# Ledger of designs, part 8: VH-VL binders against Putative multicopper oxidase GMC1 (GMC1)

Target 1, 132 residues: Putative multicopper oxidase GMC1 (GMC1), of Saccharomyces cerevisiae (q04399r243to374)
Amino acid sequence: LINGKSSDGETIKIGFNTEYLLLRIVNSGMSGTQVFHLDGFQLIVLEADGIMIKPFIVQTINLAVGQRYTILVKLKSDTSFIRMINGCNKMMGYITKQWWFYKEGAHLDLPKNPNDVSIEHLPGFTKAELYR
Key: E = the ipSAE of ESMFold2; O = the ipSAE of OpenDDE; V2 = 0.75 times the mean of E and O plus 0.25 times the DockQ between their complexes.

## First folded at step 1 (VH-VL)

Design x05 (framework fv_daxdilimab)
Fold by ESMFold2-Fast, scan of step 1:
Structure x05 (fold): chain C 132 residues (1-132), chain A 121 residues (1-121), chain B 110 residues (1-110)
Amino acid sequence: as target 1 above (132 residues)
Amino acid sequence: QVQLQQSGAEVKKPGASVKVSCKASGYTFTDYGISWVRQAPGQGLEWMGWISAYNGNTNYAQKLQGRVTMTIDTSTSTAYMELRSLRSDDTAVYYCAREGDFWSGYYFDYWGRGTLVTVSS
Amino acid sequence: QSALTQPASVSGSPGQSITISCTGTSSDVGGYDYVSWYQQHPGKAPKLMIYEVSNRPSGVSNRFSGSKSGNTASLTISGLQAEDEADYYCSSYTSSSTYVFGGGTKVTVL
């Protein structure tokens, strides 16, 4: 569970037998849209702005200022780590940051500089849509 | 029982468009995704893209980006796949397949019978 | 070309065990437990045989089993029977939220 704290390069450990990951994400910035993506996973949206909705599946979520979502992710028993990508618009381009969730006991070999990911890793968007 | 009923065979000329339908029954349509997979004669399976029946969100194979559009009609529980600017190498059997929901995972559990699309001059 | 590598053909005698490999990369087969296998008889739609690497749907014989090691998934058919003659395809979800298929393996029962 993420509670609105997002530190650059933070690695988040989850329980060894976790079958579902429940994430609460929020754009707490003062301006600009954020994008959220879990590399290789479908995002199942359960709540929008604090209201339960009929679940739906997306690849990527855009968060306007003050928007929040509760997302469910189904994990397989052999999942060792999950790469999380969170991006924001900066001066007509996108800067992305990446974090990892990993199961307790997993062996990790993470890159030395875990921040900065290409916009090609944000499925569901064209480059034209990202440059707003 | 779960069924995916596809529209009948089509013959098209190069440059034309084709729209294949896939009518779902036997389950709650909006709880599952639909993927489209094609198979050229004597060749293997090629994934084309998927669509969420809940909200219409799509993700297409990069090779087909700009030529394919997937849509849904929730009132008839029907998914559609339109392929434009047809070429001879688009000749294939086109399948719709039910993708797992959030309980079922990332696989295709039920398949339509296929729609043969022949592109010839 | 197919994104996942499978042998073009595998053959065996009745009662024998055969194994089909499916090799990808760390961004598909090696990165996730989202490998599935499909059986296709001539003129028919594919049928799900294995999902999530090793799980069998109801109605699929326990002669079919799946496994994975690193970037390679495997489908094993034990007690090979004539009705097992078919094309077999592996599939995996990918880090770009797409699906890829293997090139297919023709199984012949001698």
Scores: ipSAE 0.000, ipTM 0.532, lowest interface PAE 14.7, mean pLDDT 75

Design x08 (framework fv_daxdilimab)
Fold by ESMFold2-Fast, scan of step 1:
Structure x08 (fold): chain C 132 residues (1-132), chain A 120 residues (1-120), chain B 110 residues (1-110)
Amino acid sequence: as target 1 above (132 residues)
Amino acid sequence: QVQLQQSGAEVKKPGASVKVSCKASGYTFTDYGISWVRQAPGQGLEWMGWISAYNGNTNYAQKLQGRVTMTIDTSTSTAYMELRSLRSDDTAVYYCARDYGDYEWYFDLWGRGTLVTVSS
Amino acid sequence: QSALTQPASVSGSPGQSITISCTGTSSDVGGYDYVSWYQQHPGKAPKLMIYEVSNRPSGVSNRFSGSKSGNTASLTISGLQAEDEADYYCSSYTSSSTYVFGGGTKVTVL
């Protein structure tokens, strides 16, 4: 889901002095809702479905099929690692995928089990109808 | 443990119908879809359609519109594919395959195949 | 629906690397990162080798790798071995929410 691409357990390096992270996310699935969340961060929504909007802040984004958002994230000065959580609905349940952003020079000692996160209990999670 | 078990080989006459079954075990049936893929002797793979085990929604290949019906029985974790008005060129091995219906578009688990022979 | 274009056959010697192409359009291979590759030995069901362009399932040798550029996806088999002799099919999700398969490539180990 980062820049339209999805990967489970992948790490993504960011520059040492990165202050903001700009993400373009899209739900390109045939059916079902996607959930996007960054542990410990607010998501600033700048665009919805290709249209620039008045910015608003959420903790979790629920994406229906075909929805897309441009998200700005302000990084904390002490941030070395950021856990990105993606919840993918598989008809009655969520499977969890995770990615890690890490700053150059950080040591990696990351939790490997994405299923330790309950998607339904994320702040701002909305249960959506997936199939008519 | 995780498997798809298909019904046995069938021999049918032109104009008949055939119904192939695919019984899932070792996973939560209703969390996935089932795609049906066929392969004529010496030929390549041809996708026929997909059914959601969650709600029974289907999507069929254009070529088979009006001749194919896919159904599920959640009480037995079984998917069915019925093909009607059989012709000799429907002779093929018919596979069911587990389909990730949302955001993961691939077939990771396949049945062993069911040979359907259409001959007079 | 139209099939993806693969070469009918590719051959190589043990230890060589071979590459199989899979060409579609912007409404399938070029439009989505949902390309998968399947290996089929005679009389057997297909086996998933690569999913989502370049990911390997657990248990698939790292000699198999996948990539994509524009409308063409590629499967590369390095260190070719006798057991790699099989038919290989690519598949892609489409803008019509369907799947399409390539015509298949017979790999011969000479």
Scores: ipSAE 0.000, ipTM 0.529, lowest interface PAE 16.6, mean pLDDT 80

Design x13 (framework fv_daxdilimab)
Fold by ESMFold2-Fast, scan of step 1:
Structure x13 (fold): chain C 132 residues (1-132), chain A 125 residues (1-125), chain B 110 residues (1-110)
Amino acid sequence: as target 1 above (132 residues)
Amino acid sequence: QVQLQQSGAEVKKPGASVKVSCKASGYTFTDYGISWVRQAPGQGLEWMGWISAYNGNTNYAQKLQGRVTMTIDTSTSTAYMELRSLRSDDTAVYYCAREGSGSYEVILTYYFDYWGRGTLVTVSS
Amino acid sequence: QSALTQPASVSGSPGQSITISCTGTSSDVGGYDYVSWYQQHPGKAPKLMIYEVSNRPSGVSNRFSGSKSGNTASLTISGLQAEDEADYYCSSYTSSSTYVFGGGTKVTVL
């Protein structure tokens, strides 16, 4: 739990020649919101709640209970790793987790002391509160 | 209904190679990964490697590096595992199993939810 | 051999509770909440019983529960029944993007 919290989060391998990353994001919980962000990348939204939409670009996805999005990410030719930030709104605050996408064959040398990233200050984040 | 159908039992000589197939049905093949796990008679489970059905990325157990190759055929929703330079201690039941380390879902799952029935490979001299 | 340490056998009587331990390192069991447990009856493929430390798939009895403390995960079977007699394996994802299994525990119902 302690080691995965800082810069040593879980890793996800992607192909060495990957030009685009296609991700489906679902908030399958019964309550609370979910936040998704890729550090340094814009997210191209292709589907919302199972329906194809005119593509639009965001920095952060905020998911209410039951919401779904399909997003596309264009990778740069020099991309070796990407930090993925996922946060879930729980009673008394957010639980934030970090994952790393890395290209096959890349040397994975993650930062030991990453910049502190407050989920509430991510570009495009919207604060969610339950009033009922 | 999710199913993983494996090819039939094989008998091989030492030094030969074997290729086991695993045909998936009942789900979108490219949304998931497939792991291969073997079990020698009377022994425990041993993970061999996984392959992403989306992009064909593989990761093999260090012990099997150089002898194993995993591939997919998306047109038939089939995963393959080839093991070369067979030895008598490769005698085992070989399982394919679905796992959620695929590239589509951010809801990551790192467990084996559906298993094939297994393929017995016997290596005898 | 096996990367994760399990006791070779555990036995109990019907209605008793038993617990199986699974000990790894900070690079597998201790580093992630990605521990799963599998039940295997003789001649059958393994069946998922617990995933992500403590979650049960649909159709698995609530007599099965999982937990983790540090580098050790545990599977507990309450109200032990004859059909629970089987081999049980733990598994964990690793920092090398691989999977490892425990050596397996034979559960005997007396």
Scores: ipSAE 0.000, ipTM 0.529, lowest interface PAE 12.1, mean pLDDT 77

Design x16 (framework fv_daxdilimab)
Fold by ESMFold2-Fast, scan of step 1:
Structure x16 (fold): chain C 132 residues (1-132), chain A 125 residues (1-125), chain B 110 residues (1-110)
Amino acid sequence: as target 1 above (132 residues)
Amino acid sequence: QVQLQQSGAEVKKPGASVKVSCKASGYTFTDYGISWVRQAPGQGLEWMGWISAYNGNTNYAQKLQGRVTMTIDTSTSTAYMELRSLRSDDTAVYYCARDLSPEEFWKYLGYFDYWGRGTLVTVSS
Amino acid sequence: QSALTQPASVSGSPGQSITISCTGTSSDVGGYDYVSWYQQHPGKAPKLMIYEVSNRPSGVSNRFSGSKSGNTASLTISGLQAEDEADYYCSSYTSSSTYVFGGGTKVTVL
């Protein structure tokens, strides 16, 4: 019951036993390469362009037009701060977006962002799933 | 309680093959992979390869490619490692250790949390 | 030879702190937070002491701590005790989806 003064971040409630976040990312743009990075997190790559691969860990993914990856991200605590860095042209700079993921029952000192957009609707994303 | 029980010591002649077993208990066998690690007397640890207990997919150390085969038997929760064309420098204690199955994405470990007691393989003549 | 570089030996007196380094490349230690440390006493299997750079399994003393800076991971043992005398190995996941070990460090308690 805290009135927020800022809307620059979003909070997402996750299940009590969630340890991993599954993200499907795609460059759905009409031109240009996109770069994807989650600040402070390792990206575990499970699938590239529809093909299951042996899992490997990377910090940044470069996506050409139409390329897609399925990645797994391990959450660090009951309240995890995730900052996404996504860019398609260095002349335009990088776009950053921020989310707080919190488990059911966690004590929160952070105001809830009134923005109701889901992570799965972010530019370059096709789906987000929360895993135990 | 998680346990990995290995087969007993073996003595082999050069050119022979050896097959070491690793029987798992105390967890769902098909949720994890098994890595094999060996240690020659007085030497360090050497990773040999990995097998998924989920689907049997393997990945071997390049040095051992063509000489090693790893298999599973899900009905007995047992992993096997067979090494062929044995040489004297294959004399070592062979360990199995629990690791994440490559096809099981919610339990990636990146480390070996439980180890078998080891199987001494001596190659002599 | 071993892919990860560790000092061959480190010694200390009871109650002191010692640190063991483990140096790799950006394709293993520097590229991933999947560094683990194992303790081995003579005639015994290795025992997991640290996983994912700095985490301790249940039952491992809080005297053991891990860290990483760039391509070098470190294991620190504080309040050194006689039972800490053992061989210590670091391990890392690699960009080839394999594992590599360090050459091992013999810890001697004087």
Scores: ipSAE 0.000, ipTM 0.525, lowest interface PAE 13.8, mean pLDDT 75

Design x19 (framework fv_daxdilimab)
Fold by ESMFold2-Fast, scan of step 1:
Structure x19 (fold): chain C 132 residues (1-132), chain A 125 residues (1-125), chain B 110 residues (1-110)
Amino acid sequence: as target 1 above (132 residues)
Amino acid sequence: QVQLQQSGAEVKKPGASVKVSCKASGYTFTDYGISWVRQAPGQGLEWMGWISAYNGNTNYAQKLQGRVTMTIDTSTSTAYMELRSLRSDDTAVYYCARDVYEITLGSTDYYFDYWGRGTLVTVSS
Amino acid sequence: QSALTQPASVSGSPGQSITISCTGTSSDVGGYDYVSWYQQHPGKAPKLMIYEVSNRPSGVSNRFSGSKSGNTASLTISGLQAEDEADYYCSSYTSSSTYVFGGGTKVTVL
């Protein structure tokens, strides 16, 4: 079990025997929507805006300003790396930031380019209204 | 108790679109997802995609990406699946199914516990 | 092309046991304990028989059991009865957060 928050970082180590990640994500910006995604994983939503809800599963979360979610992620036995993708709505599209979870003992050979991800083509992406 | 009522059979020409409905009853609609699965005559089951009844988030099968749209109407507890640019090989029975994803003390569930009766969509010239 | 491999048909006599295999990869059957099995009689919607590899929903006979070893899941029907004659499909959650189905197995009771 690892407790994490959305951040702008490159790598985060998790224990060799970690079976679940508990993540708290928040859109703390003053404007624009944010998108949160983990490549190859579904996100189990446990809390929305500090309120415990009936759990539901999505692959991508769209966060309006001030929204926050508590998310549980179940790891596979063969998982060595998990790519976390954060996108924020800015101008004509999303500014993509990425960071990685990696299991202790895994060799770090991670790609550096956050622009290899198309936020608007992620499963579950909802296009934000730009004018309202 | 739990029921998924689907719309009636449709006959369409190639290039048309079809929109199938799935009205849920007997449970809290927003607590579950809805998956769509199709079956061509004499063939096996093919998963098309999934939608959350809580927030409308979707995930589609890669080969249908760009042709399929899934939506919900929480006021009527109804899910919809629209398939565009129909071809003859889209002729199939289309099912909606309740997608279970409840979490229990360190576990989660991924399966289809209740199914609609199916909607036959025939695409012919 | 089915994503998961099942035999096309399996047959048995009343009272016998039969087993249906479902083979995938480490990205589906081998990677998760999220294998489910569905029974389909002609002209009917599928019915859930097994979920999460080996669990039975209420109302499903204990003659049905599920297991998994590596990349292969199995459905076993013991004490085979005439009403078991149907098509059986396996399904698995995948690493891309999708579902895939097997090609289906026709069970014939002789």
Scores: ipSAE 0.000, ipTM 0.516, lowest interface PAE 17.9, mean pLDDT 78

## First folded at step 4 (VH-VL; framework fv_diridavumab)

Design a1 (from d08 with heavy chain V103I; at its last look DockQ between E and O 0.64; V2 from the best seeds 0.00; counts 0 for: pae O 3.2 > 2)
Fold by ESMFold2, look of step 4:
Structure a1 (fold): chain C 132 residues (1-132), chain A 121 residues (1-121), chain B 111 residues (1-111)
Amino acid sequence: as target 1 above (132 residues)
Amino acid sequence: EVQLVESGAEVKKPGSSVKVSCKASGGTFSDYAISWVRQAPGQGPEWMGGIIPIFDTAKYAPKFQGRVTITADDFAGTVYMELSSLRSEDTAMYYCARGDEYIWGSYFDYWGKGTTVTVSS
Amino acid sequence: QSVLTQPPSVSAAPGQKVTISCSGSSSNIGNNYVSWYQQLPGTAPKLLIYDNNKRPSGIPDRFSGSKSGTSATLGITGLQTGDEANYYCGTWDSSLSAYVVFGGGTKLTVL
């Protein structure tokens, strides 16, 4: 679940002139690793498990149960939407959800959700924990 | 205006190492990706790697992994590149170049004038 | 052989238009922003185009960039003799570890 919602294709509005996105993400589930990715963006990890850390940059984040990260995302000026890909490790694979961040005024032009996404082929994917 | 200044030209023997430095006027390196790009005579540019000094995070091209080390000195406002196990094919012009702020971008908006490293027996 | 492929040379008369191509793959040009550089003889590269089609300040609008699929194109209109230079494309490659790649260059001759 993302923010209590299990549906695919949800949208999150961001301001038209937004240059940075600050996200606080948490795996609050009972089991299973969560994978988080913003298509086409680098994730600057600023805080892990409530503690400020020496920042590092990844393209894809995995979170064990109870792990938290604060991440900063630098947007491009021509960005009108951002595809968010989330994977939950379940059974023999991942259950995948695709959500969208969109800039004010872009909501009518969002792409349809495309093909099935391979979590294990996301840029920078690893099963190893990124920080302890 | 941003200006990048590399250290002076070097002449080296095969098997040795070289360390070159890069300093920006005004000391504005810390929050930008600073890269080293080389160019052999008659060839296109070749990205070797870079560093984002504020994060102390270095990244290297696969070809140079294990031979190149890029570091930053925040006090001196300087980025260094050390290339080891030199060969004659390492003879080239070496540039430092400034990339994007806080992230690894795919463009370089400012370049130094370059410094020559010559490797000969 | 360069990861990105450019024609070795192009030429055109003053006042004309020329285009320079840059061919790559889905792991570089296809999924990443492209930049273009001008290198005059004996000088460092100079950024002409970033983020596929944007010009830094001081670059005249007769320089343009575009991309389609796994190919990118630099356009130069109103050619001047001072445009005689080598031109390089560059982009991010995400196939192995994420790193920067350049084309082998295109020599522009203004006849």
Scores: ipSAE 0.373, ipTM 0.765, lowest interface PAE 2.7, mean pLDDT 83
Fold by OpenDDE, look of step 4:
Structure a1 (fold): chain C 132 residues (1-132), chain A 121 residues (1-121), chain B 111 residues (1-111)
Amino acid sequence: as target 1 above (132 residues)
Amino acid sequence: EVQLVESGAEVKKPGSSVKVSCKASGGTFSDYAISWVRQAPGQGPEWMGGIIPIFDTAKYAPKFQGRVTITADDFAGTVYMELSSLRSEDTAMYYCARGDEYIWGSYFDYWGKGTTVTVSS
Amino acid sequence: QSVLTQPPSVSAAPGQKVTISCSGSSSNIGNNYVSWYQQLPGTAPKLLIYDNNKRPSGIPDRFSGSKSGTSATLGITGLQTGDEANYYCGTWDSSLSAYVVFGGGTKLTVL
């Protein structure tokens, strides 16, 4: 679920002058590890499970049940939209969903639920899996 | 204008270590990624690693992992790069370069003039 | 040897247009922003293009950048003698842990 929705291809509007996104993500599911990724962006992790931590940068985050992260994302000057890749890990069959952040006023030409990405092929995901 | 001032040229023996400094002035330092990029004669740039001082976390290229150490002194506005177990192949111009805020690898908008490191027996 | 592949050399007459290609893979150019650098003899690299197609202040609009798929292209119009230099593309690679990669460089000769 993303924001309580199980649908795919949803959009989230952000401010036209947005330079940074501050995201609070939580796995509120009863089972399964969720995976979070923003296509083409690095994730600055600031908080883990309610605790401020020494910031570090990753491209993909795994959230076990109950885990929470606060993530800072720096947008580029020409960023109009961001593809959010979310899904489950190997245990849950690499279910993959896509959502979109978009700046207000931006032209959206988004493919409807493209099938060109999978959790298992996300940048940095394999390494993260191997070391857990 | 942001300037990156590097330490002077170094001549080293094989097996020794070298430590090069990069001092930033004219702009913010701590929230930008400062990278070290070297260039051997007649070759292209090669990223060695970098540090985001505010995070106090360094990142290294796989090739140099274990042999390079990058540190930052926020008070001095200086980043250091130490390369150990020097080889003749390490002979190169070593640049420090400022990257994007809080992120790696997007671009380097300011470069030092470079520090020549010569490794010879 | 370089992670990103560039043609070793390109040439054109003054006033002409040249393009320099940079070929990578999904783990670098495919997913990440590309930058371009000009390096004159005896100088440090100079940023020409960042974020695929953006020009820093002071860079004339004769220089342009684009990205498609796993490839990027630098365009130079109205070629001038002063454009003779080496040009490098750069990005970061996410195949392992994120690390910065450069192309092998392209020598531009103004005829």
Scores: ipSAE 0.207, ipTM 0.778, lowest interface PAE 3.2, mean pLDDT 89
ESMFold2 (binder alone), look of step 4: mean pLDDT 89; pTM 0.924

Design a2 (from d08 with heavy chain I54Y; at its last look DockQ between E and O 0.05; V2 from the best seeds 0.00; counts 0 for: chain humanness VH .584 < .591, pae O 10.8 > 2, placed apart)
Fold by OpenDDE, look of step 4:
Structure a2 (fold): chain C 132 residues (1-132), chain A 121 residues (1-121), chain B 111 residues (1-111)
Amino acid sequence: as target 1 above (132 residues)
Amino acid sequence: EVQLVESGAEVKKPGSSVKVSCKASGGTFSDYAISWVRQAPGQGPEWMGGIIPYFDTAKYAPKFQGRVTITADDFAGTVYMELSSLRSEDTAMYYCARGDEYVWGSYFDYWGKGTTVTVSS
Amino acid sequence: QSVLTQPPSVSAAPGQKVTISCSGSSSNIGNNYVSWYQQLPGTAPKLLIYDNNKRPSGIPDRFSGSKSGTSATLGITGLQTGDEANYYCGTWDSSLSAYVVFGGGTKLTVL
């Protein structure tokens, strides 16, 4: 679920002048590890489970059941959209969903259901990356 | 294993500029903060500034603000430090170092071997 | 004139324990993680301790770090001749835009 929706291919509008995204992500599921990734962007983790931590950067983050993270994302000047990749780990079959952030005024022709990405192939989708 | 390979020794005259390069071997700079730290003879390390290539944003020590320029070439996996208006006091060993990914200055885990810059008339 | 203050020198015999202090202020050590570096003559600094008390791979456990208030301490037990070097503490200062600061260094002599 993303923002209470289980659908795939949803879009989230962001401000035209947005330079940073501050995301709060939580795995509110009853089971399964959730995976979060922004295609082409790094995730700056600022908070874990309500505790401010020493910030670190990862490309992909895993959220066990009940885990929460606050993530900061720096947008590039030419960023008009961001593909959000979310899904489950191997135990849950690498289910993969995609959403998009898009800036106001951006002209996007987004594919409805792209299948060019899988959780298992996400960069940094390893424990080593998460605990670096 | 990550290695930072710096450019060769430089001998410069006062008022001139020097540009030192730092190339990553066995890794990239994109996910880390790459800093330049110099050390004058008999002195301790002095942080000059750094860059996080991913953010393409450089940060400089107040002492060097306006006189140093740090840039990154992601394709070449190289970070550059240019110091202008050289003075004799700029004579030092100049190190590039890989540090914390986001929080500046927490640690530097990889260091180059250093580049000697000598400023003399 | 270094932002962080270290004793200029310390000495001890092999096998003994030494401590190196690093004092700063609330804007640097007080609020931020401290790292320690060993520098052998003619070499680049080597990371010994990061995040106040963590050791990188390859650093023996006879090296330890601690932080309290605005001060940090490096501990070296079982002193060896090869430990003779300059040691520097480092952190960042948040007074202005964050900038990295180092101690003046401590020369460790193994007697």
Scores: ipSAE 0.000, ipTM 0.621, lowest interface PAE 10.8, mean pLDDT 88
Fold by ESMFold2, look of step 4:
Structure a2 (fold): chain C 132 residues (1-132), chain A 121 residues (1-121), chain B 111 residues (1-111)
Amino acid sequence: as target 1 above (132 residues)
Amino acid sequence: EVQLVESGAEVKKPGSSVKVSCKASGGTFSDYAISWVRQAPGQGPEWMGGIIPYFDTAKYAPKFQGRVTITADDFAGTVYMELSSLRSEDTAMYYCARGDEYVWGSYFDYWGKGTTVTVSS
Amino acid sequence: QSVLTQPPSVSAAPGQKVTISCSGSSSNIGNNYVSWYQQLPGTAPKLLIYDNNKRPSGIPDRFSGSKSGTSATLGITGLQTGDEANYYCGTWDSSLSAYVVFGGGTKLTVL
C-alpha cells in the first residue's frame, strides 16, 4: 500500500513554484522489500531510520521491512510531472505500481499506457541495503 | 559568469603521478558537480569522474577507479584530480567541467580551456 | 569503440540541413537524458543540447535534439561555415554504477 491505497495510477499534487520535494518514505509492510524510484531524478538521502546522516545520492532505493528514509529531490524548473515507480518484492519478482506527482496548474496528459517497468533494471538498482 | 581554469601543462614519465587543479570563479563553487573529462588526440571525450564539493563525495568512471582521486578545497575554490601509474595512453587534454547543481547530471555547461598531460619516456 | 556510436563524418552545403545520430542501449540513451556538444578546432567542447531537446541560453534554434528508443539525433539547419566542428553526444550509462559516457564524435564538414 502507498499511504493506505493499493490502486495504481494515483496522482499527488505539488506546488507550482516547488524547487525541492522532501519525501519521508517507509516500508511499513509485514514482508517484502520495497523499491522506490522517481523517473529522471536523483534521490538525495538525508536521513536513514530516523538518524540524520552524511547525505548521499542514489537513483533507486531499496527498503527492507521497517526501514525508512528522508529523501530530498531537486526538481527541474520545466518539469510538469514526475513518475514514481514502486516495486514490491514477491515470490518470483516484483509487483510494480506507478504514481504521479504533478505541479499545480499544469494540464497533464498522463500516459494512458506507459511502458512496462523492470524493477531490477532501474538505474542504480541493488538488492543490498544502502545504509545500516 | 562562470570560469574554470586548469593548472598548467605537465610532462611526465611512465609510472609517475600527475595532479591537476581546476579553479572555479563567478558563482557558487561548492553546490555544483565538477567533473574531469579527458580527450586523447583524435578521440572523443572520456569522463573520468567528479565531485560535488558540498557533499564532499567523489564519483569515478569504472575505467579509472583505483587510479584517480578527485578532491576539493572549498576555501580555495579549487578541485584537484590526481592520476597515478601514468602510461603513454594517458597523454591527453584534461578538462574540468561544471555539471548540475547538487546532483549528478549527464551534461556539462561550463568547461575549462583544458591542460595537456604528456606521458613520455 | 565508444559505448555510444556516432557516424564518423557528415557533410552538407551551406544553408542545408544535417542530422547526426547517436546510438546506444537501454542502459544509457534509453533510460537517461542525452546531451550534445560542439567542439570547434582547438577549443573545448561547448554544450548545445541538454535533457534530450533543450537548448542552453545563447544556442540558436537551428540546433535541435530528439530521442527515440535507444537513439538520439542532433539536427542542424541553415548550415554555416562556422558550424564545421566535431559533435559529441553524452549521457549516463547505468548498466553497472552510473557514470557518464560520450560518443566517439562526428566531424561535420560544410562544403
Scores: ipSAE 0.027, ipTM 0.657, lowest interface PAE 6.8, mean pLDDT 82
ESMFold2 (binder alone), look of step 4: mean pLDDT 90; pTM 0.925

